# Designs tried in a protein design chat: VH-VL binders against o27280. Part 59

Target 1, 266 residues: o27280
Amino acid sequence: MDSMNVPEVLEIKRIVEESESVKTFIFSWDFRREVRPGQFVMVWDFRDEKPMSVSLIDPVRSEIGISIRRVGEFTDRVHGLSEGDLLGIRGPYGRGFELMGRDILLVGGGIGMAPLAALADEATARGMRVDALVAARTADELLFLDRLEAAGVNISTCTDDGSCGFKGFAHERLLTLEENHDMAAVCGPEPMMFQVMRILDERDVPAQLSLERYMKCAVGICGQCCLDDTGFRVCAEGPVFWSQELSRVREFGRYRRDPAGRRVPW

## First folded at step 3 (VH-VL)

Design n1 (framework fv_bamlanivimab)
Fold by ESMFold2-Fast, scan of step 3:
Structure n1 (fold): chain C 266 residues (1-266), chain A 124 residues (1-124), chain B 107 residues (1-107)
Amino acid sequence: as target 1 above (266 residues)
Amino acid sequence: QVQLVQSGAEVKKPGSSVKVSCKASGGTFSDYAISWVRQAPGQGLEWMGRIIPIFDTANYAQKFQGRVTITADKSTSTAYMELSSLRSEDTAVYYCARDRPYYDFWSGYSFDYWGQGTAVTVSS
Amino acid sequence: DIQMTQSPSSLSASVGDRVTITCRASQSISDYLSWYQQKPGKAPKLLIYAASSLQSGVPSRFSGSGSGTDFTLTITSLQPEDFATYYCQQSYSTPWTFGQGTKVEIK
């Protein structure tokens, strides 16, 4: 019996307010159930269960953190909870990031910085040089800057409206940054990830990208798990993929599916 | 049971190329990285590079950049290492070895299964 | 590149002896260290991974310890089949690098 498939009711030890719309919920964790950056857990509020990326992995304190953006009914309920309240946690699930080389570029957009923050901790613990490009629409949506600074990460910021750092999109900022990294990890909106992937491919930098919107497929509650053109099963291989696999997917960065299954442009 | 079976011994001329194969059986080929490690006579172990078959992504030690190419054929569960512009110093036994799953970096990468080795002799 | 240095380069021992081999990394590698045994004419075999975890099927007389830069492989009560060359390997950062090897010879 795999204990990862049985939800545990855990007490919220600490809540960190990351922004107006994002909170990190911190739980004591028994690391006999290993957790890796890029993996997710199922969060159960005793009504609904939703997948959430692990954003903090701290074996020294025996804690994990889960960052949740307020976007709907489930997340509204969870945001209403306080320290000492209970949530059900099941997992971890999915493929984690792989680290290799001496230096890594992280490119995160919005809540996509959550799994990358955990990866940054692991990379710095390994002695890697970590450069992070943190992108958002506005300064208020930039996440984990203080945590990344504390970890010794070299941070560049980018906002669409110019309210913090470079004015423009992540891929435009990337063009002004150092070209040589042994690897990259990217997580954020698919149009952003597509543009970033193209630049990294041109620079011959191997990149891993996380397709968080499909995480529920890994636990058998999926309706649309396959990527176009490849038959790639996100639930089997994801949510983390190498850039060369995603470059062959016609839908990646170009189209999404509405609830009726229709293709609509980004 | 996991087993890695390599192609047979080769004798090559300086300036030529050699391509060694490594066929995996008994496990999930795509989930693991395959590394190539060589050992010159009486010397220690030297890592050349690796491939992650599921992504067709290869990484190489700087010393071999431009001379080594590592590939994989997922349909036959076979990894290949091609070394070009052979010199007498390339005379060695070449091993393929299975890294732990590409996503398992908590325990680090270790070579839990090895091929039997392929002797490559470079002589005029 | 992370340089791995083993000590000693060779040692002579008798059956029943306790053998200790050390491995030093040129920088901290946490616990990303593995130990291998190689017999003449054979491929290496994994003994220890993650500095101290015993590989399945490996006799309990083998143990590993250490973290950061200093690591130790210990063989309690050496057996005839343990006369071999032992290698440490870091898996912290590519390129993966091995120690130069320690040859354990019969006294």
Scores: ipSAE 0.006, ipTM 0.416, lowest interface PAE 14.3, mean pLDDT 82

Design n10 (framework fv_bamlanivimab)
Fold by ESMFold2-Fast, scan of step 3:
Structure n10 (fold): chain C 266 residues (1-266), chain A 122 residues (1-122), chain B 107 residues (1-107)
Amino acid sequence: as target 1 above (266 residues)
Amino acid sequence: QVQLVQSGAEVKKPGSSVKVSCKASGGTFSDYAISWVRQAPGQGLEWMGRIIPIFDTANYAQKFQGRVTITADKSTSTAYMELSSLRSEDTAVYYCARVSRYFWELGYFDYWGQGTAVTVSS
Amino acid sequence: DIQMTQSPSSLSASVGDRVTITCRASQSISDYLSWYQQKPGKAPKLLIYAASSLQSGVPSRFSGSGSGTDFTLTITSLQPEDFATYYCQQSYSTPWTFGQGTKVEIK
């Protein structure tokens, strides 16, 4: 990859089946180009280009991984690829997570565990104590549990249907966890992230949250880079934000926008 | 407990500048935005601008743009408001106020400094 | 800029009275409206946020209502310490703007 944002055509070195709907695609990477957890790359299948979070950063093997959930035509096509096939990769882009202190809480929902899995690897390599709350609708949608366990992460799970761990939502499970942390990192559906942020704010735990919907702003794909009333340029400051900034965004966790730009409740 | 303590009263000549300080204690300084709000004698409240110390980013009301500078020193947990090219109409009490972290929708001023009287006279 | 207009600019009331103050925004601000109380020589004090949410430590006789462009602050049984000036403030968009104030005076 060159520094002028030109896509580099890379061979898929390995594919890991994370679940029925999620795969991790692994590529050789030249680490003279720094990659940090929370950053993303643009993935090009020679027809469409989409932003994807980096889920594996392995400088020892000289590899990066990107985890992709099957949700539409682009992702369905990419899921049909095999080891040895080619994809265009551009980046990395965006502001990654910053680590502070000795203890970190990770709260991930669904595919939001992907950037947090990369963060867990970095935090454990630094000797931090890592607690992860992994949330999904069902047990089959919980991601990276084996990888987190192998890294020495202390894992709590919750599922909406109770099929694994606590029955309920991530924020309900978090209310039963009383351990103090120096910081937290959160990634998942916005309603989940909003509720989790408020609990962490009350506990005076500084949190970083990843707003994946704004990754497109960093490469000029979306029209508005302002977070409503805050005046923030999300393409310059995101996708990772501190909780203090998000506490001022009227739409965060409350509303989404329809195609006409109208506010619609979650 | 959170407390905002401001510097003392100032008397200034027209055309000069004034710099008011606001020292925060209790809570985490960098986690909260600090706004400056002024009140002329017998008048209402007027928002001047805010700073978000973690980003070192300030936003100003257009009326004050070019004359006001809001800064923060994280090492001393102190926010500053400097107003230049002073006019007699700038005579007011200047307040610093903290934006609440617990109310996610938009910031509300949950804690206020005691105010700093600035008088501009010839 | 969003203009905030309060009504009335002043009123006279007796202890025990029900007092109503209104605030009108020049455009819809949803529920992004706060109410403050200010006593002479003192900094303002937050009473209500999000149009209707009572700030911790504020007496229950204070309540807020409304949405969109029209908002109301109600004091159900006025006490001696409630004689003050009240301000509404929109936090829908910057610059944040205040109403001109309503002075509640002893009758």
Scores: ipSAE 0.000, ipTM 0.395, lowest interface PAE 14.6, mean pLDDT 82

Design n11 (framework fv_bamlanivimab)
Fold by ESMFold2-Fast, scan of step 3:
Structure n11 (fold): chain C 266 residues (1-266), chain A 122 residues (1-122), chain B 107 residues (1-107)
Amino acid sequence: as target 1 above (266 residues)
Amino acid sequence: QVQLVQSGAEVKKPGSSVKVSCKASGGTFSDYAISWVRQAPGQGLEWMGRIIPIFDTANYAQKFQGRVTITADKSTSTAYMELSSLRSEDTAVYYCARGPTIFGSAYYMDVWGQGTAVTVSS
Amino acid sequence: DIQMTQSPSSLSASVGDRVTITCRASQSISDYLSWYQQKPGKAPKLLIYAASSLQSGVPSRFSGSGSGTDFTLTITSLQPEDFATYYCQQSYSTPWTFGQGTKVEIK
């Protein structure tokens, strides 16, 4: 039926090692099937399927890239693949980021920097000034610094342990940065995103936040796709939301869901 | 190669709860969805719900709304089904079964546990 | 909920017979249809998924066909080990639902 719901078998053209635990897999892509920063694809190794954010969108080379962190059996198998091997890709899915204004702030934590790296490429190509705050637990877990530098992005870093840049959390570093941005895009752990959103709201900076833990709902895999009291269906309306939308959600930044779908505090 | 091994038979009083376990051995747990299906004596199969551990989400049949909870512990490769407010009509064999998470083709259950008999009697 | 109806509810057959079981969905389910075999006291075993795809290790005498609302399971040359109850199951939407079962008995 619908070709987006059937995996297309693609050859791995190149593999970039982003860190000890993260690789970007690059594929030739037919851009008649449009892809926007903030969207994700389902990656199929002919046994199992997982959602992965698109981290590279390159229409000049006709390529997309998908960044994958090694966290379990599926990702271990995919990390064992070589250039020339095959993976199934279906999508893209989800709502992408919107760009507006002249200046944008990106705030990324860990693998959350992946969709923001693609957004940085588009923003710089449009002539926007891009400032990126890249956060991780340690220096070795900071992602995409070389790509951001190559794109002309103004980079600030912070690590929990102080091994690179500011010692502390993303929101603590944000308090020391310039307030003046037309918009922001944020992706990373939900508690980080909540704190960042609060600061950006006080500065009157509109922000888009990507709820990556809910990407899976956008492909219709489960019926538990609502954000608490608001009735937002992440499958239909996400995974990217404006900060004004998330401010109405009592669950965001306060509660997570256990495997049964019950609310538990962070 | 992969097996699902369930906990042993239970005899319960009306109004109590039961928690059945389902442990995967000889293969990957997190890559699959785990469904729970029951069968009353002499009756057909009835789907209760499933959990997709990689997405940390569960879906339930409305008939069991408020009474069933399905959870998974990825570190031990074990899924659980807890059914509360037991009635005599809940007497059945309860099966766990795994299936792929691929969307757009088919969801099916390729490996089944041996079943757990739950008897509800006063 | 999608209702699945099997025909017949039971049948008697001899070894070597061709057996046909049908399954009807109350609405279109595309090809989200699986067939299972269950022997007394045992868990169900997957035979067919995606309406027509044979599960690994299942004998080629089993086949499935159909799409939309009407589906068929065929056993082309019944063997002694095939006397069992057969169930169709839709996975198009939750809750997943099974047919009532078709018991294949020895004649």
Scores: ipSAE 0.000, ipTM 0.378, lowest interface PAE 18.9, mean pLDDT 82

Design n12 (framework fv_bamlanivimab)
Fold by ESMFold2-Fast, scan of step 3:
Structure n12 (fold): chain C 266 residues (1-266), chain A 120 residues (1-120), chain B 107 residues (1-107)
Amino acid sequence: as target 1 above (266 residues)
Amino acid sequence: QVQLVQSGAEVKKPGSSVKVSCKASGGTFSDYAISWVRQAPGQGLEWMGRIIPIFDTANYAQKFQGRVTITADKSTSTAYMELSSLRSEDTAVYYCARSDRLTYYHFDYWGQGTAVTVSS
Amino acid sequence: DIQMTQSPSSLSASVGDRVTITCRASQSISDYLSWYQQKPGKAPKLLIYAASSLQSGVPSRFSGSGSGTDFTLTITSLQPEDFATYYCQQSYSTPWTFGQGTKVEIK
């Protein structure tokens, strides 16, 4: 639709500091334009436009939230904004997560918890039992723990340095968790997602993984989001993929692409 | 170009300790795990433990727990393995090996090995 | 601990032969399996990771297959430089463990 490709200028209603490097920007939203967990929007600061996952979907309050990690010039500028300032929002785009069964495992790394936090809200509202494995480098980088707890989620944490929960990586912690889930949803750094996917495949747990890389064309036609052997376009066919679709991609978890589309090691 | 260069051969008495070094060059030292793997004469490969330098996190095989300590100095890109209470059965070549912690943990580069002989 | 068992422990072959080495894990390790080549007096060299992915610079006559508990390394046309000891290794769970090795000797 045309309305999806025209930015709406929205006022920042509230800002939540999630960590030293992550903020959630909350906007009033007209839910006649439906938003689902796993979808993204284009955020426009009137100079540059970048894709950001939707991390809060609240139809009762008529609000959406967008969580942004400070990593460069665009995100530094956005982090400098205050409540009452304006941003352009276009979308939503992409396919969201699909919920099935009674039990779901969420595995999130760093900012990858953002789309999973929105999914957790929906899954708990539908009466599913939700287990979340929240992974980060350090305790200070674990995101959304209070929000997940408020939603009734059963939380396990792991940090690479052991500062909170299990000392080690998400896949190492996953090996010590119960294996009986009807489905899983995974979002985080690709090497983490690759390791987690392999374990879930072994346990015969269907998994959906969210790839947030190379979303250069919000209308889904640029091909820069294309995965190697499968030809999937992240912005058009993703960002959410089933594990069976990603198992055919030779570069998933092994290589990334630079802005020119060349393979570079992780 | 990635290289792991280990310290030289050592001859030790039973009951003493040995500390072997492994200096990494090329690539980012902190982004990788460094393992220590030993091989007794004519025998196979035995994993002793690993460290992830960025987090100063070490894990050990149970048989070496309490006798082995693996450390890293990020400023010099050097990993160390110290083995205490040496016995003649500890006579072996000790290798350091790098693994990409973000993928399959496969050992893509190895040091040249350090021969440690424990005299009886 | 995950135990890795290789078969055979040794074999004799001629240049040009097809050589097959198997590796069995005591529990499922998915595809977290690597193969290494070691020559006398030298450090091991990575040949294959992820059960079937060929390491850069390794000749295409080497291939790996398998998943779960049973894995195979195949050398399709043995060359003089391939006479060595081969080890499988799991990286699914610590402690990381190796097979006992398979020595490929000239007939």
Scores: ipSAE 0.000, ipTM 0.400, lowest interface PAE 17.7, mean pLDDT 83

Design n13 (framework fv_bamlanivimab)
Fold by ESMFold2-Fast, scan of step 3:
Structure n13 (fold): chain C 266 residues (1-266), chain A 122 residues (1-122), chain B 107 residues (1-107)
Amino acid sequence: as target 1 above (266 residues)
Amino acid sequence: QVQLVQSGAEVKKPGSSVKVSCKASGGTFSSYAISWVRQAPGQGLEWMGRIIPIFGTANYAQKFQGRVTITADKSTSTAYMELSSLRSEDTAVYYCARDEWGYDSSGYFDYWGQGTAVTVSS
Amino acid sequence: DIQMTQSPSSLSASVGDRVTITCRASQSISSYLSWYQQKPGKAPKLLIYAASSLQSGVPSRFSGSGSGTDFTLTITSLQPEDFATYYCQQSYSTPRTFGQGTKVEIK
């Protein structure tokens, strides 16, 4: 529909300060425009547009939430806004997560917990057992712990510096957790997601991974999103991909692109 | 190969409007934004605004205060820049340029149109 | 708006010289800086992006450096075709802004 590509100017109803660098902006939403966990919207501050994952989907209150980390000028400006201020929203875009089975593992790093928090709400509402591994560099960067606990999620934490929970990386913590899950969903820095994917593949757990850099592909602006093992480019609708799709992408978890588009090791 | 081809030179009267076109080829139109940059004779480069064709969203430099409208026709892979209420100081070469958008965008201009000379004279 | 200031505004040089042009941003722009070359009657041409990355097809005598607020474009062993005007441009924020330009003239 046209509604997906026409910006709607919405009033910021509520702002939740998740951490020093992350805020969730909550808007009234007409759920005739379906929104699923794993989808994103374009946030327009009347100067620039940026894609942001939907972190709260609440049809009972008729609200959506968008969690934004302060990383540059656009996000700095948005963080300066107050309740009652206006933002333009387009979307939703992209494919959402697919839920299967009875038991799901969520593995989130930093702001990657945002789309996974919305997924946790849906999975628990469906009656699934949800285990979440929440990872960050420091304790202050762990996100959505209170919300996950309120939803009945079984939470494990890890921090690189050991300031909360297991000291180490997400994949190291994952090795100490129960292996019995019907599926997994993973979102965070690509190096983390790559290591987690390897472990889940070894455990024969199908996983879906959400990649920020492929949000543009989900709106149809990129014709070549992945390069397979034969060198053939494969277009895919992001940001959510199955692990089997990502196992063919040589650069996933190994290389990033700098502002110039050059391949640079993580 | 990416190519941006602009419409031909224009001579306009003060108070009129001009509409410059920029046709993209090489299958890049939907993947990028198109920025418009002008250059008055003997002067430097001045960014006017850009459009993200896939959304139809345009952003403008504040100084143009409603005089500039940037549009795109996705079916013809063509972006347009219309400047109204022309003044002699609007005499310049107008360039379109490919501009990246989205999260983690680099935002430099890697391909440029050849330029369109617009002369405003009485 | 982020203001970009280049130094010098013009310089005279001979073939074979090492030329250095500086660009200063009014606030930190990380590495989101590009350099362009413009010859009379032509559109600008991208030389350097992300402060230090050489655009494909650009001779290796061109190099860029810097981060934050201070940036440099260097041309080693200046060639006849390098006499042109050079512009820096920030892409950290909208509006995109350019330096005023540095004209490199034959001595």
Scores: ipSAE 0.006, ipTM 0.420, lowest interface PAE 14.0, mean pLDDT 82

Design n14 (framework fv_bamlanivimab)
Fold by ESMFold2-Fast, scan of step 3:
Structure n14 (fold): chain C 266 residues (1-266), chain A 123 residues (1-123), chain B 107 residues (1-107)
Amino acid sequence: as target 1 above (266 residues)
Amino acid sequence: QVQLVQSGAEVKKPGSSVKVSCKASGGTFSSYAISWVRQAPGQGLEWMGRIIPIFGTANYAQKFQGRVTITADKSTSTAYMELSSLRSEDTAVYYCARGDTYYDFWSGPFDYWGQGTAVTVSS
Amino acid sequence: DIQMTQSPSSLSASVGDRVTITCRASQSISSYLSWYQQKPGKAPKLLIYAASSLQSGVPSRFSGSGSGTDFTLTITSLQPEDFATYYCQQSYSTPRTFGQGTKVEIK
């Protein structure tokens, strides 16, 4: 729709410091433009525009939140902003998560917990039982633990260095968790998602995986968003894909694209 | 604090192989890429390849494909670069450098470097 | 492969001078560019990443600018410890490639 494709200049209402490298920017939002967990918006700082996942969807307070990790020039500038400053927001875009069943598993790595936090809020509001496996490099990089706890989510953690919870990777921790889930949603680094998908496939748990890290374009189709011989475009057909779709993509979990769009092995 | 400590200087004959080590401490090893960059005497920097230990596979610059092997041992937090069929023009200082992460893949700067390993190839 | 070309290859400067080094990529690399400083017998040290972001612990007299194909490293008020060789590097495409280096020498 027209309103989705025209940037709206919004005032930063609140900033939540999630970690030393991650902030959530909260805006008033008109929910005549529906936003679903797993969708993204284009964030415009009046110089550059980048896709960012929506991490908070609150129709009761009429707010959305966008969580942004400091990784370069654009995000450094945005992190320098204060409450009361302005950003352009366009969207939402993309296919969001679908909720099915009564018991769900969320597996998030690093900033990948951002879209999953929004999904957790919706799932708990619907009365679903939510188990979340939250993974990061270190304890200081685990995101949204207090918010997930407040929502009634059953939380497991793992860190690569063992500083909080299980010492190791998300898929290693997942092997020690119970197997009774109607669906799973997964977001994080592609190698993590690939390993998690394999385990969930063996358990006959349908999984949805978000490939938000591959979004490179403000407009639909581009080469950097293409997935192997299937021809899927993340910005047009994603970012959320079912595991059975990704299991047919030979490069998933084996290759990635560099910023130029060239295929490079993991 | 992250440190990368490399093995000592090597003198090798043409046609032999050299294996240089890079031991990481002070951070998580498995989720960070280790790149190898060499510098011939009086010349600039040349990227050879990298490995992220969790994936077990390495990426190489085409010039070195078939002669270089980069491996990692997670139990000792050590990355290795082995270069075979040595020639005199392989005389260089070889550096390991930490760059990309498992959670921040491919585009990262090289934020920590080893001290360098001098490899001399002479008859 | 993306070729990175620095200008000049060397320069002579005095303490207190403003020094500029340029780096040109053979194709657009957006802002995927880093600058490194290397002193004789030492490993390179990261100064600037993402074209213009200053690495933690690096003095504010260093700054980077540019996007696409043309990039600049600026050192305001050159200090004695700044006499070194400087390298640009692209991380836009594999393989990663470096400029040939710019040696900053005392005048």
Scores: ipSAE 0.007, ipTM 0.528, lowest interface PAE 9.1, mean pLDDT 83

Design n15 (framework fv_bamlanivimab)
Fold by ESMFold2-Fast, scan of step 3:
Structure n15 (fold): chain C 266 residues (1-266), chain A 121 residues (1-121), chain B 107 residues (1-107)
Amino acid sequence: as target 1 above (266 residues)
Amino acid sequence: QVQLVQSGAEVKKPGSSVKVSCKASGGTFSSYAISWVRQAPGQGLEWMGRIIPIFGTANYAQKFQGRVTITADKSTSTAYMELSSLRSEDTAVYYCARESLDYGDYWFDPWGQGTAVTVSS
Amino acid sequence: DIQMTQSPSSLSASVGDRVTITCRASQSISSYLSWYQQKPGKAPKLLIYAASSLQSGVPSRFSGSGSGTDFTLTITSLQPEDFATYYCQQSYSTPRTFGQGTKVEIK
């Protein structure tokens, strides 16, 4: 679609500081261009363009939000912007999450909570019961707890260092939680998602996993986003995949792709 | 495919510290955890802690909390275990082991060859 | 901490014997159990993961079964190279914990 390939220059309406390293940038959005949780946009600062997951979808206020973690030159420049400044937004792109059943589980690690926060908002608005396991390395990297609580989400936390909630990894915490969900959605570091997927498979809970690291190729007509054994293209067929689609992919959890499409170690 | 090679044997005095290295070759260093397991002479296996390099944080058994530090250097594919305030009861062979995230290999495989640490004066 | 208890602590058997070693967890660990073989002076070697999956390169005479709290390692026809100590280990939670070991001595 032409409209998806041309950046629209949008004014930053509001900035929410989520943590020392994460900000959510909020823009007015024309919802004639549908946006679903789990989709991403390309953010253009007039020098570089980077994929970012949509973390807020608010048709009542006609707003979208994009949460950005400060990790390099592009994101450092974007973090230096103020309300009233301009960014180019292209998209949305990719396959979003599908809501299924009545009771759902969300498992998010770090910035991976961003697309899951948008999903939680939609699920609770539809009257679904939502349990969220929010994981991070440290307590100050746990994201969106206030939004999730306000929406009525049942929250469990874990941190690698034990600074908040369960001490340990998301998959270790998941083993101590009850097993009665109709579906799960998972987003975070690929090794975390792989371990979580295994547990959900044992519980016979269908899971959708978002492969954030493969979002570089937004057009989807090139082979750079292909997974080794299945031929799936993440930009065209993802970033969200059902767990049964990933169970036969040898690359998942072992390798990622660089911008040139080369296999690189995690 | 992955091999783990540890640093050589050490003899330490009580109250000192020891730092053992574990260098990984082959495979994807960041996609797995490195655990440290010790074995005192004639005794069983005791887990000390682990690190997953992509997170940069470590998790420790309560018994060792406060005197063990596990780190990883992704650029050299090397994990380290430093144990301080050494006692004679810390005399053991110290192993590093990969906790794989591969399908079906979530356990300790491979293991390093072990590093003998003797605490005596 | 999850406590792992093996039975027996030691046994003597002849080549060709069927050997059974049991492992009990102090709480349910689903299928997050592995079995290791350790020979004198060497590092442990993975035999079985996920309670019942045979590691590549391990002889088919080794098998694992069980779930929850009770697990079994079976060697159907003991060979001379099977002289070793066997350990069960849980990866359900941290800290990771091992059984005390079962020493198998060939007569």
Scores: ipSAE 0.005, ipTM 0.404, lowest interface PAE 15.3, mean pLDDT 82

